# VH-VL binders against o04291r164to392, part 33

Target 1, 229 residues: o04291r164to392
Amino acid sequence: DANNPAGLLSIAEEALAEFLSKATGTAVDWVQMIGMKPGPDSIGIVAISRNCSGIAARACGLVSLEPMKVAEILKDRPSWLRDCRSVDTLSVIPAGNGGTIELIYTQMYAPTTLAAARDFWTLRYSTCLEDGSYVVCERSLTSATGGPTGPPSSNFVRAEMKPSGFLIRPCDGGGSILHIVDHVDLDAWSVPEVMRPLYESSKILAQKMTVAALRHVRQIAQETSGEVQ
Key: E = the ipSAE of ESMFold2; O = the ipSAE of ESMFold2 at other seeds; V2 = 0.75 times the mean of E and O plus 0.25 times the DockQ between their complexes.

## First folded at step 9 (VH-VL; framework fv_ragifilimab)

Design f2 (at its last look DockQ between E and O 0.84; V2 from the best seeds 0.73)
Fold by ESMFold2, look of step 9:
Formats: sequence, C-alpha cells, structure tokens
Structure f2 (fold): chain C 229 residues (1-229), chain A 120 residues (1-120), chain B 113 residues (1-113)
Amino acid sequence: as target 1 above (229 residues)
Amino acid sequence: QVQLVQSGAEVKKPGASVKVSCKGSGYTFTSYYMYWVRQAPGQGLEWIGYINPNSGGTTYNQKFKDRATMTVDKSISTAYMELSRLRSDDTAVYYCARSGSRKPHYMDVWGQGTLVTVSS
Amino acid sequence: DIVMTQSPDSLAVSLGERATINCKSSQSVLYSSNNKNYLTWYQQKPGQPPKLLIYWASTRESGVPDRFSGSGSGTDFTLTISSLQAEDVAVYHCQQYYSLPLTFGQGTKLEIK
C-alpha cells in the first residue's frame, strides 16, 4: 500500500503538516540566534532547536523574487548547498491538484576524513497552498514510514531527514517571505567521540544549510534586479 | 567482469512454488539494487520487484505482491525470487538484473534468464 | 500505471537502410525540474537477455555503436538505427522509469528484409 500513489500522498501530506507546524509554529523549541535580528543589513531571522530529537534550524527572510522562482532555485540543491555531492531523482509521482512527489537520493561530502559521509533517501513534496503560498517539504523514507525501499548505502551512513523544507508566501506588491526549516538526525553515534559535536550542533546545521539557502536566494534576487554578468 | 548467473530451468505443476537464484560476481553485491523481471513466451517484459541487498528491503509490483517473495544471502552474493501458487500463465523466462544506487530504475546488467514451465 | 506502446510490432528493413521504432507513453515521462526523460531502450537478440542501449531517452550506453540513437520527449520517443547491420536483428523494448510500477513496451521485432 505504501508503494501506491495514494499511500505516498498520505506520507507527503503528513510531512507537510509537520513542516508547517515547525515553520510557522512552536512544534520545535526555537531559540533565536544571537546577532541574527531584522534590519536593513540583516539576511533574516535565524533560530536553532533546543531539546528536540536530532538537530534543527529555522530561518525567515524577505526575498525580492516571486514564489515560483524561489522554489525553482531551492529545489536545485547542488547549486547552493556546498556539502551536497549529488542529488538524484529516482522517481516522480504526480500528486494531483498540481502537486508533485519526488523520491530522491542525496549524497553529502564529509566534514572530516575520520567519519563516513552521510546520504539520504527522501520523499519531496511540492504543492501550492490555497492562499497562493508555495511549499516544498521533504522527509526520509524508512521502514517505519513505508514507501519504496531506498538504494544501498555502501560507503555512506544513512542519515534521517525529519519533515523539513521551505514555505514561500507572496508579498503584496511583489517579492516573497521565505520560511526554511532543516531538521535532521546525522547518526552522531557512528563517529568517533571527538568528532561527534560536528554532527549534533544545530548552529553548524544553520550555518551550513539553512542560512546558506536564504543567502543564495537573496544573492540571486540582487543579481536579477541589477545589470550583472 | 560483472556477471549475474541464474539457476537452471524448472518444470512445475500448477499450485506449486518455484525459487529462482541469481549469483552476482565481479562487483560489490550489496551496493546495487537487484531487480526481477519476467517474459512469457512471445510476450513483453514485466517487472516483478526489486530488493536492496544490503538491508533486505523490498518493493513489489502490486500484481505479484501476494505470491512473490524476494530475498538475498549476502554471504554468497546470491538473490532469490520465489513465486508461489503457480498457474500455467506463469510460464516465462525469469530474469534478474541490477542497477546502481545513483541510477534511476533501469537495468544495466542482466542474468541469462531461467525458464519456468508450469504444466500438468 | 504508465502504459508504454510501441509501433510497429514488427519491422523488416534492408541492410544499410534506416530503421525507426516508436514508443509512446500514456503519461509524460519528462520531469520539468531536471529536464530529463525517464526512458530507456533495450536490445534483445534471439535467445539472449535484454541489453541496455540508451537511457535518458537519448544517451547511448558505453560500447553501443553510434548508429543507434534515441530521440523524443514527453510522451513520444523514437529509436533510430541509421544503417542497419545483420547483427541488429533483435526485439527492441522501451521502458519508463518515471514512476512505479516500472513498465515496458510490448517490443518491436526488427528483421532483415
């Protein structure tokens, strides 16, 4: 049943609900990062998790691009995520109502030679909400969730992505409000104790992934509005 | 160098089961998906399912889910597909095939095939 | 389920001439996000298993002669053999890998005229 398109949609809708509760609510105990406040020179508001399973980061900022363009940019993960080695879409399932489900295999570079790099097997769901917002959310597929079995992780440690993604709300007069949530479990117990903090830090996650995404979209927005090669 | 070698032809009666084996060599067996596909005489190809040999996780074509069982024995680099409650229209050549982790679901290496004949 | 339909079912072509085999899917297998067509062609010679020829609709597998080419997008695909050789006598299958279940065309038998 879980390999059936209806079963995959059920997994996707549950991931969407969980993502939204993190992005716009208090499903995670968020702590705002010091020195990351709104202002003319600010990239946006950034928060990290306290006392949750795994590690999580959230960002919110303004982008002078339309929602669909922002989604297009952020879906192309290798273009902005430094540690992303590869992203392969192995299967695509139309969700109906204009939404799309992707089954994705992602490989990451390791921050050290002392531990194996991580990979991910995920479902990514893209859809438009009734209020005109666009959402791209993603979560790992495991034996617990169901769904098609993922590829062998021969030279990688299979990490878990908990419901994560981006919510892109249109602004009156143009541009967008971008909400980003990253929530992962990198299997820190599989590394030597001295390296374990690199895999358990919400601050490192925010710096490497969450802030990087927001910075990338804002940089493209500036280049698009100006005459630049 | 990469090779998939399957078990020999089988003749079965309706209602019986058959278990086809597929031994991989020349590559790291647990690093690649294993697929099962069949071809009835004079007919096209039909996907049965695939297995992750590392974890044992399986994904079946719903048509076969109630009768097919895929397994692996990592220690001898061998995959198995068992089809139960055989009918005469299960007469076919059964293939194993492999694909890499970064490839979508198409098959780059195929076994030689195993003819299974179901008749009284 | 995505149904794959090949035409013709059988084709006879003279040596050195061009052979054209068509494959149509009941739904698009082009994914706009990566701009790739999830379609593969296999060659199956008499008494042998299928052999991978072309993936992503138009990318030739290593070791496949350059007389084989794939084209098309979305729902309509073509395998072309630019100059037929005797060893090209086979059944040719298309397969989509866009979504599960994986499905194949019924096959096209290619013979020498």
Scores: ipSAE 0.674, ipTM 0.869, lowest interface PAE 1.9, mean pLDDT 90
Fold by ESMFold2 at other seeds, look of step 9:
Structure f2 (fold): chain C 229 residues (1-229), chain A 120 residues (1-120), chain B 113 residues (1-113)
Amino acid sequence: as target 1 above (229 residues)
Amino acid sequence: QVQLVQSGAEVKKPGASVKVSCKGSGYTFTSYYMYWVRQAPGQGLEWIGYINPNSGGTTYNQKFKDRATMTVDKSISTAYMELSRLRSDDTAVYYCARSGSRKPHYMDVWGQGTLVTVSS
Amino acid sequence: DIVMTQSPDSLAVSLGERATINCKSSQSVLYSSNNKNYLTWYQQKPGQPPKLLIYWASTRESGVPDRFSGSGSGTDFTLTISSLQAEDVAVYHCQQYYSLPLTFGQGTKLEIK
């Protein structure tokens, strides 16, 4: 049963596999964003989805922080995601092998007063891979997936997070390669047509979430890299 | 004034079923989890399950999953818990309770309790 | 399942004196990522439903007198009543909400000596 630890682990492992195929592969038809140029001031490689369900964005960049530190920063969504109102962990399940499963309720601010704010009910799985990489992946729990039922969505529209997250690979000599995937369905048909670009644009998703996360962790890394004793 | 009012005491024979009701008032019924908890005489508290009154989605303690059924009727702000195939060790006071906030699994408002006695 | 064990099963304390009730979980209910202890205390007076006293191990519910305090972390928790009043005669229960299933301690009966 999906409401017990073995069932939740199965959901978590499937989410991990799907996330990895997006982060390092072509499970999503990725198109690189034109505004990204190589150079010392670039934030990294950014891509957006084409012809997929929902909207998706990914980013890849170098960060001069260890993988665990990057994960800690990015798991604290309100610290870097401007539209994030709250993140609440309702349940915590040890996954074995040192991994952790969280059941998370997230509320977002609405960008406009004409549409209801979105919320999410998700499973988040954090674990180390055999190659020393650290992964934090996340997906919505729905009646189709199974798992414990989430909080009521009064005054919110329940959005869907498809397998998403952070893959953080250690570099020789320190630092990390960070891969970020955001893949969501914000239920755009529940808003007036004039507002739909805010909810259907993978470019806006990239700017507001994916790029914001990479910039945030890179800025912290730069500020702490000058901190020696 | 937030209030949960439960149906009256019941006496049942082994093998029967019981359905307890819980009517919420003074708050937005569909905005909070509803929990069911029981207490056998002289014993501690035991969680049965919870329901999202907005979606109707349920989560059960595995101990009760094959015998307990939780439902809601949003139009009258009422939750129900039905326990089937009753046995004598199901004799208990059955409580409904509301979540203490919209998210975490602690309970800030409790119903008065419904005594269910199972004896032959 | 996380087993919650309270001690003692019962105690008697003189009016105005300090009462201490312990609760131990079979595994940690502190989540390091948010630094919160997923532990709640309830008071249950004779013939009444439980009443929420403390959540997150140490946060008092609105309207709860400040003589009630919660402390501890991880697996070991304490409810303290600094100056016992007559109306504090009750059974006290701890509950974890770290993981499902939700589980309660067996209860501690507090009486006036």
Scores: ipSAE 0.716, ipTM 0.880, lowest interface PAE 1.5, mean pLDDT 90
ESMFold2 (binder alone), look of step 9: mean pLDDT 94; pTM 0.955

Design f3 (at its last look DockQ between E and O 0.82; V2 from the best seeds 0.78)
Fold by ESMFold2 at other seeds, look of step 9:
Structure f3 (fold): chain C 229 residues (1-229), chain A 120 residues (1-120), chain B 113 residues (1-113)
Amino acid sequence: as target 1 above (229 residues)
Amino acid sequence: QVQLVQSGAEVKKPGASVKVSCKGSGYTFTDYYMYWVRQAPGQGLEWIGYINPNSGGTTYNQKFKDRATMTVDKSISTAYMELSRLRSDDTAVYYCARSGSEKPHYMDVWGQGTLVTVSS
Amino acid sequence: DIVMTQSPDSLAVSLGERATINCKSSQSVLYSSNNKNYLTWYQQKPGQPPKLLIYWASTRESGVPDRFSGSGSGTDFTLTISSLQAEDVAVYHCQQYYSLPLTFGQGTKLEIK
């Protein structure tokens, strides 16, 4: 039964495994974005998907913040995701291993009045790995996955988040290595043809979501470092 | 005026089934969760489940999963809850309720209740 | 399952006096990430369905008199009626919505002394 805590944990662990295979492995055919090279203003390494279901983006960069602080910041999507209208946590389930499962409803602004805004109904799993890394992974709950049914979406198109999230590895001496994966299906066929590139482009996904998250955390880290005695 | 109006009282024998209806008016029926909650005489409230009336998706309290069935008919803005294999301890008032203005699972409008009596 | 326990089971208070009803959850219903307590209070007058009074532990529903207030955090919550009126005779229920299954306290019957 996917509605009870054991069933939700099974969904969460599968999402974690899929996310990790994308973040640190080759589960997606990744192509590096040109122009994201090392330098004084380098944000990190960014890649986009070539031939996968939906669209995906990945980023990796250094952040001068502890892993748990990075996770805190990134879980607050409205603070860094420009198009995020709201995030509502409807349920919270302890995972029994010190981790946490959240059931989340997210509404997005539409980039145009010509298409309905998207919303998401997701499971988000936060946990600490044995090596001290912190993970926040997330995926949509659908009839195929099971789990509690999400809110009605009369004025929104329910989009799908495939296993996505943040892997945050501690560094000796402080700071973190942050890996981000965003993998979504925005239901591009529900919009007029002229708008579809906005909903099918992994480059746009990277710019609006993946890079935005990394940039935001790094900007906060730089402000925090400037206050250190 | 937001209202939830439920079907009338029922008397059933053990082993039978009962189907309670709940008609919503004064709001967009498909924009809110619908909950089912029961209250045995002199007892507290017990959550049965909820339904997304737009999609028809359901979530049940595990205690009732094998016996309760929630459905909707969007064309008449009506939700239904059917409880099968009735026992005497299923005697209760059965309420429908809708979600509040925010998405989390609290309930802002309740139906008047439907008394279901299970007796030999 | 989160068990909600109310105290007292029954309470008698004089008109115009303060009534206090407690609700304790077996697990915290405060989520640190959003700093919200997932707790509601309902009023159920004799012969009527429950009516929403308070959500998020302390936010009054529109139309609820300001003599009703909710307080507390984590596992311990209080509903206070600052000056009891005759129409406040009811059973009061707390409910958590932190996690499924949704669960209610057993109810507290409030009477006029």
Scores: ipSAE 0.777, ipTM 0.902, lowest interface PAE 1.2, mean pLDDT 90
Fold by ESMFold2, look of step 10:
Structure f3 (fold): chain C 229 residues (1-229), chain A 120 residues (1-120), chain B 113 residues (1-113)
Amino acid sequence: as target 1 above (229 residues)
Amino acid sequence: QVQLVQSGAEVKKPGASVKVSCKGSGYTFTDYYMYWVRQAPGQGLEWIGYINPNSGGTTYNQKFKDRATMTVDKSISTAYMELSRLRSDDTAVYYCARSGSEKPHYMDVWGQGTLVTVSS
Amino acid sequence: DIVMTQSPDSLAVSLGERATINCKSSQSVLYSSNNKNYLTWYQQKPGQPPKLLIYWASTRESGVPDRFSGSGSGTDFTLTISSLQAEDVAVYHCQQYYSLPLTFGQGTKLEIK
């Protein structure tokens, strides 16, 4: 049964595998964003999806913080994601391998009053890999995946998060390499046609969410000068 | 103002089924989870499951998943719980309860309870 | 499953005196990421359904008198009634909502001495 720990772990491990194939591989047809260049002011490498279901963005960059600290910061979505109205953790399930499964309800602000705001019902899986990397991956729970049913969404359109998250690899000499994948389906057909580009653009997703996360962690790292041992 | 009103007491034989109803009023029925909880005489409370009244999606306690069925009729703001293959140890008061003001799984409004007696 | 154990099973307390009811969970119901204890207290008077008193371990529901307070963290929780009133005669239940299945303590019967 998907609402007991063994079934939820199966969903979590599948989400982890799919997330890693996007973060470090070619599971999504990634296209580098125009105007991004390596350099002293570069935050990292940013790519957006082409020809996939939904929209996706990926970023990779260096952060002068340890993996666990990066994960802690990024799990607190309201602190860095401007459009995030609320995050509620409804259930916490130990994975039995030292990892943690959370069942999370997230509400987002709408960009206009002409379309309903989006919300998400997700499973978030946090675990440590053999090489000391830390991973936080997340995906929507739906009738197709199984798992506990999510809260009612009368004033929200339930959007879908496809396997997404953060892979945080330790670096020699301190700090981390942060890989971020955001992959969502915002149900663009449910809004007026003139507004639809706001909900279908991988570039907007990258700017508002993926790049914002990387910038936020990098800013905290700079404010914490001398914290790297 | 917020009320949950349940159907009346039932007496059943072992092997039968019972269907308890719970009508919500004074609030938007489809905005809150609905829980089912039972209490055997002189004993504690036991969670059966919950339903999202908007989608009809359900989540059951593993103990009851083979015998309990929860449904909703949104048009009359009413939730139902059916328990099949009744046994004498299913004798209990069955409660419906609504989710609290926040989303997590605590229950802020309870129905009056429905006594189900299973005896030969 | 998280087992919730209350103590004592029953107690008698003089009118106007302090009553203390304990609840222990078999594993922590504190989630460190949000620093919240997923614990609720209910009051159940004879012949009545449970009534919500306290959620998040220490937050009073609207309309609950100030004499009721919740405390504790992790695995050990306490419901305190600072000055017992006659109307407080009831069974008190704790419940965790940290993980499914949702589970309740056995109940503690509170009587006036």
Scores: ipSAE 0.788, ipTM 0.905, lowest interface PAE 1.1, mean pLDDT 90
ESMFold2, look of step 9: ipSAE 0.749; ipTM 0.892
ESMFold2 (binder alone), look of step 9: mean pLDDT 94; pTM 0.954
ESMFold2, fold request of step 10: ipSAE 0.765, 0.777, 0.778; ipTM 0.898, 0.902, 0.900
ESMFold2 (binder alone), fold request of step 10: mean pLDDT 94, 93, 93; pTM 0.955, 0.949, 0.950
ESMFold2 at other seeds, fold request of step 10: ipSAE 0.771, 0.770, 0.764; ipTM 0.898, 0.896, 0.896
ESMFold2 (binder alone), look of step 10: mean pLDDT 94; pTM 0.954
ESMFold2 at other seeds, look of step 10: ipSAE 0.758; ipTM 0.895
ESMFold2, look of step 12: ipSAE 0.751; ipTM 0.892
ESMFold2 (binder alone), look of step 12: mean pLDDT 93; pTM 0.953
ESMFold2 at other seeds, look of step 12: ipSAE 0.774; ipTM 0.900

Design f4 (at its last look DockQ between E and O 0.82; V2 from the best seeds 0.75)
Fold by ESMFold2 at other seeds, look of step 9:
Structure f4 (fold): chain C 229 residues (1-229), chain A 120 residues (1-120), chain B 113 residues (1-113)
Amino acid sequence: as target 1 above (229 residues)
Amino acid sequence: QVQLVQSGAEVKKPGASVKVSCKGSGYTFTSYYMYWVRQAPGQGLEWIGYINPNSGGTTYNQKFKDRATMTVDKSISTAYMELSRLRSDDTAVYYCARSGSEKPHYMDVWGQGTLVTVSS
Amino acid sequence: DIVMTQSPDSLAVSLGERATINCKSSQSVLYSSNNKNYLTWYQQKPGQPPKLLIYWASTRESGVPDRFSGSGSGTDFTLTISSLQAEDVAVYHCQQYYSFPLTFGQGTKLEIK
């Protein structure tokens, strides 16, 4: 059932709803990161989770690129996520509503030789909302969600991505407002106790993933534009 | 040498079930997907489903979802496919095939095939 | 479901001549984001299981003779045997792996003329 396009779309729409409630709402108890500076040179507003399953981070900032260009850049994780070894799209399912569903296998480098590298088996859903916003959301597929079974995880620890993604809203006069949510469970109990803080820290997640994404797309926007809007 | 060896030919009556086995050797059995594909005499290939032998997770072609069951016994590196409520149009050669987890869904090593004949 | 249609259903080609087999998908199997065609060709000799020839539409599997080549993109694909050998008598199948269910073409029987 969940292995056909209608079932996969149902999983995708639920992931979208959960992602949006985190990105623009209070589904996660967000705390702004200490040390962030507001202003024109800042990358934006960054928050981390206080009390939730797994760890989560959120960012919001302005980018002088069109929504679809922002999405294209951010979908290419190896280009901006230093720890990302590979992103392989194993299947592509047209959603029938103009959106696209991808089934993705992602491998990460390990931060140390003391712990196994993580991998992910996810559904990624890209679509355009009625208001012209573009959304890319993603979540792990598990036996609980349904959907096609992922590849064997030999040499990797299968981590879980909870509904996460990018909401990219067009601005009057050009550019975009970018909302990012990363929400993961890295299976911290599978590593030595001394290493667990690296796998349980929302602050480290924000620094290495959420902020990195926003900084990367903003840097590309600056390199392709010499003029102020 | 990588090899997939299947159980022998079977003759069944309509309404019965058949269980085909596929033993892998020469590789790490739990590191690769296992697919099941059938071919009616003189006809094309039809995908039944695949299993992740490490987790036991399965994915079925909707056509077979209510009649096919794929399982694995990791201790003997063997996959199974059971097809129930057999009909005469289930007469076919049934193949197991593998592909690695680092590659998309195509099949690089195939078993010799198991002929299942459903007569009456 | 993505329907894979091969043409012709059968053909006869003289030894040493070029054989051309076509495969058309009902929807594109090219994913623009990675620029890859999710298409594979198999060779199946009489009484044997299929054997992998070509994947990603044009990449030859190790050990496959260079007289076999794959081309095409999107919905239209071609398997070419540049100089037919007697051992190439087989049924050839295309398969897409873009979307589930995985589907095969009906096969093309290649014979010596």
Scores: ipSAE 0.690, ipTM 0.867, lowest interface PAE 1.5, mean pLDDT 89
Fold by ESMFold2, look of step 9:
Parts: C-alpha cells; sequence; structure tokens
Structure f4 (fold): chain C 229 residues (1-229), chain A 120 residues (1-120), chain B 113 residues (1-113)
C-alpha cells in the first residue's frame, strides 16, 4: 500500500533510481551548454534536455563544503531559489533504512503577472548510498503514483516534478562534487500563448534553478572558507 | 464564521453501513483538507482519514481502508464518511474536522459530532 | 505507529492554581530540518467536540487565553494552565502529525478540586 511506510519507500527508491540514471547516465538526451570561458566565475558543467517529456537541466561542479552541509543548504529552497515562495514539510516518514522521506508542499511565484503561479506536491527522499555519497531526490505525488493526497489550492496551477534532486560525493581532501538534476512539467498549455515558451525552455530552467543552486552553495563555501581583506 | 454541521445520531445493527454528512460554511470549502475522527464512549480520539475536497483524493488510516469511504459534494459544501460492515466496537461519536490555515495535519475547526450506536 | 501517552490520566487542581499535563511520544516528533515539533493540543469540554489550543507544540491558536502554554521538544511535551479557571474543566488531548497514521494521546481529564 503506497500510503504506508513500505509503500512510500518503494516510491522513494524508484525515484532515486530514476534520478541517478539522469544524473550519472543517459536517461535524458543531454546537450552540454558550451561557451564557458576560464575566469573568476567558473561554475561547472551544465547540460539541458533535448526531446524529453517536460524540460530538464543538469549541472555538475565542485563545492568546498561537506556533503551534509550542501544538502542542508539546498533543502532550504527559499534561501536560494528566487521564485520559491514557500516550502512546507507536511509529514516526515522514517524510511527504516536510515533515510528520510518528506511530503512537501511548495509554492512558487509566477515569473510574470500574465500567468498563474505554480505549486508542487512532492515526496523528497534523503539517504546515504553505499559508496558514501549523499542523495536528496524528489518527485511529485499524483493519483498515478499513489501516496497521501496533497493539499488543495485555489490560486495555483499544480505542476509536476519528475525525479530530480542532487547527488553529493565527498572529495579526497575535503569538499564535495555536486550533481544536480531538475526535471519538471510546468503545464505550459495553461498559460497565454505569448508566455508559453518561458514554460517550455530547458535553458531558462537551467539558468533560474539548476545553475542558481550550484552558484549559491559555491558562494556560501567561499564566504565560509575565507575573506579578501 | 467557520462552521461544520453534521447529520444526526444513528442506530445500526452489526453488518449494516452508516453514512455521516458534514456541511461546511463560512469558508472556501475546497481550500482545506477535511478529516474524520471518532471517539468511542470513554475513549480517546482515533483518526479515520482525510479527503482533499477539491480533487476528491483520499488518505485513510490503514485500520479503516477496507471499510471506510470518504466523498464530497462540492456543490453543497458537504463531506461524507461511510463505514460498512459495522461491529459493536464501532459505536462512537464521529467527527469531521478541517485542516488548520497553514495546511499541516492538525485540525482547527470541528463538527459537533454524530453518535453512531451499533447494537447486537 | 507513533504512540502518544499522556500523564496523568486525570487530575484535580484548585481554582487559580497551576495545572500541568504531560504528553510523551514513542518517537521524536521534532524534525531537525525545519526545527519544528509536530504536536498539537486540543481541549474537549464535556459534551463538546475538541477545540484547538496549541500547534507546533508551543504556538497558541487565536483566541486562546494567555494562561495556556505549551512547551517541550522531541518526545516530551507539557501543557500548562498557569491559573486554573472554572471553564477549563475538560479533557485535554495531544496529537502528533509527524507521520501517518495521525495519533492522539488517551486524554487527561482535568477537574476543579
Amino acid sequence: as target 1 above (229 residues)
Amino acid sequence: QVQLVQSGAEVKKPGASVKVSCKGSGYTFTSYYMYWVRQAPGQGLEWIGYINPNSGGTTYNQKFKDRATMTVDKSISTAYMELSRLRSDDTAVYYCARSGSEKPHYMDVWGQGTLVTVSS
Amino acid sequence: DIVMTQSPDSLAVSLGERATINCKSSQSVLYSSNNKNYLTWYQQKPGQPPKLLIYWASTRESGVPDRFSGSGSGTDFTLTISSLQAEDVAVYHCQQYYSFPLTFGQGTKLEIK
């Protein structure tokens, strides 16, 4: 049963497997965003989706912070995602394997006054892998997936998050390598035609969410480790 | 004024079914979860489940999943809970309650309760 | 399932005196990521439905008198009535909403001595 701890763990493990196949494999047809130059603000490697359902972006970069600290920062979505209005954890389910399942309601600001804001009802699963990596993955709960029903909202369009998240591997000598995948369906057909391209662009998703996350955690790492003067 | 008004008391025999109604007023009915909770005489409170009145989606306590059915009629702002295959230990006051304004699973407004008596 | 255990089962307190009711959960209901305790207190007067008093362990619902306060964290929680009034005669219930199924304590009956 999908509403009990064993059923929720099954949904969580499936989301984890799908996320990892996107983060470290070819489950999405990735196209690297080229044109990075050496310079003061080298962020890492960024890719966007081609020919997939919804829109997706992936990033990989080095961060001078412990894996658990990176996870803590990125779980606090309002602190780094400008369009994030609120994140509410409605329920917490221990996974029984040392991991944690959260049921999360997220509200977003609209990018323009011409379209309704989106919200999300998701399962977020945090766990350590056998190789010492830490993972936080997330996906929408719908009638098709099963799981507890989400809150009603009269002012939002319910969007879908496909298996997404971050994989954080510790590095020799400290710090972490961070992999991020964002994969969403923003229901572009519910906005005026003039605005629809903004809801279908993997490049915009990368700029506003995926790159923003990596940039944020790198900035915190820099501020923690040293000062210019 | 937010209010939940429930249907009247019921007397049933074992094996029968009962359907309790709960009409909400003074708020946007489809914007809040609706919960069902029961209280056997002299006993504590026991959660049955909740429903999203907008989508009709339900979540049940596993103890009741095979016997309880929650539904809504949005047009009259009314929620229903039906319990089938009644036993004498189902004798209780059945409450509806709505979620708090911040949407976690606590309840800020309760109905007056509906006594269901199951006599063998 | 998270079992909620209240103590005492009943108590009698003189008007104007302090009443203390305890609630213990079988597992922590504090979530470290948001630092919130998923615990609520309800008041149930004779012949009436429960009424929300306190949520997030210590946040008083609008319209609840200042004499009611909630404290505690993790597994141990306390409801305190600083100066008991006649209208406070009720059964008090704690409830966790950390994980499903939602569960309540068995209730604590408070009477005037």
Scores: ipSAE 0.755, ipTM 0.894, lowest interface PAE 1.3, mean pLDDT 90
ESMFold2 (binder alone), look of step 9: mean pLDDT 93; pTM 0.947

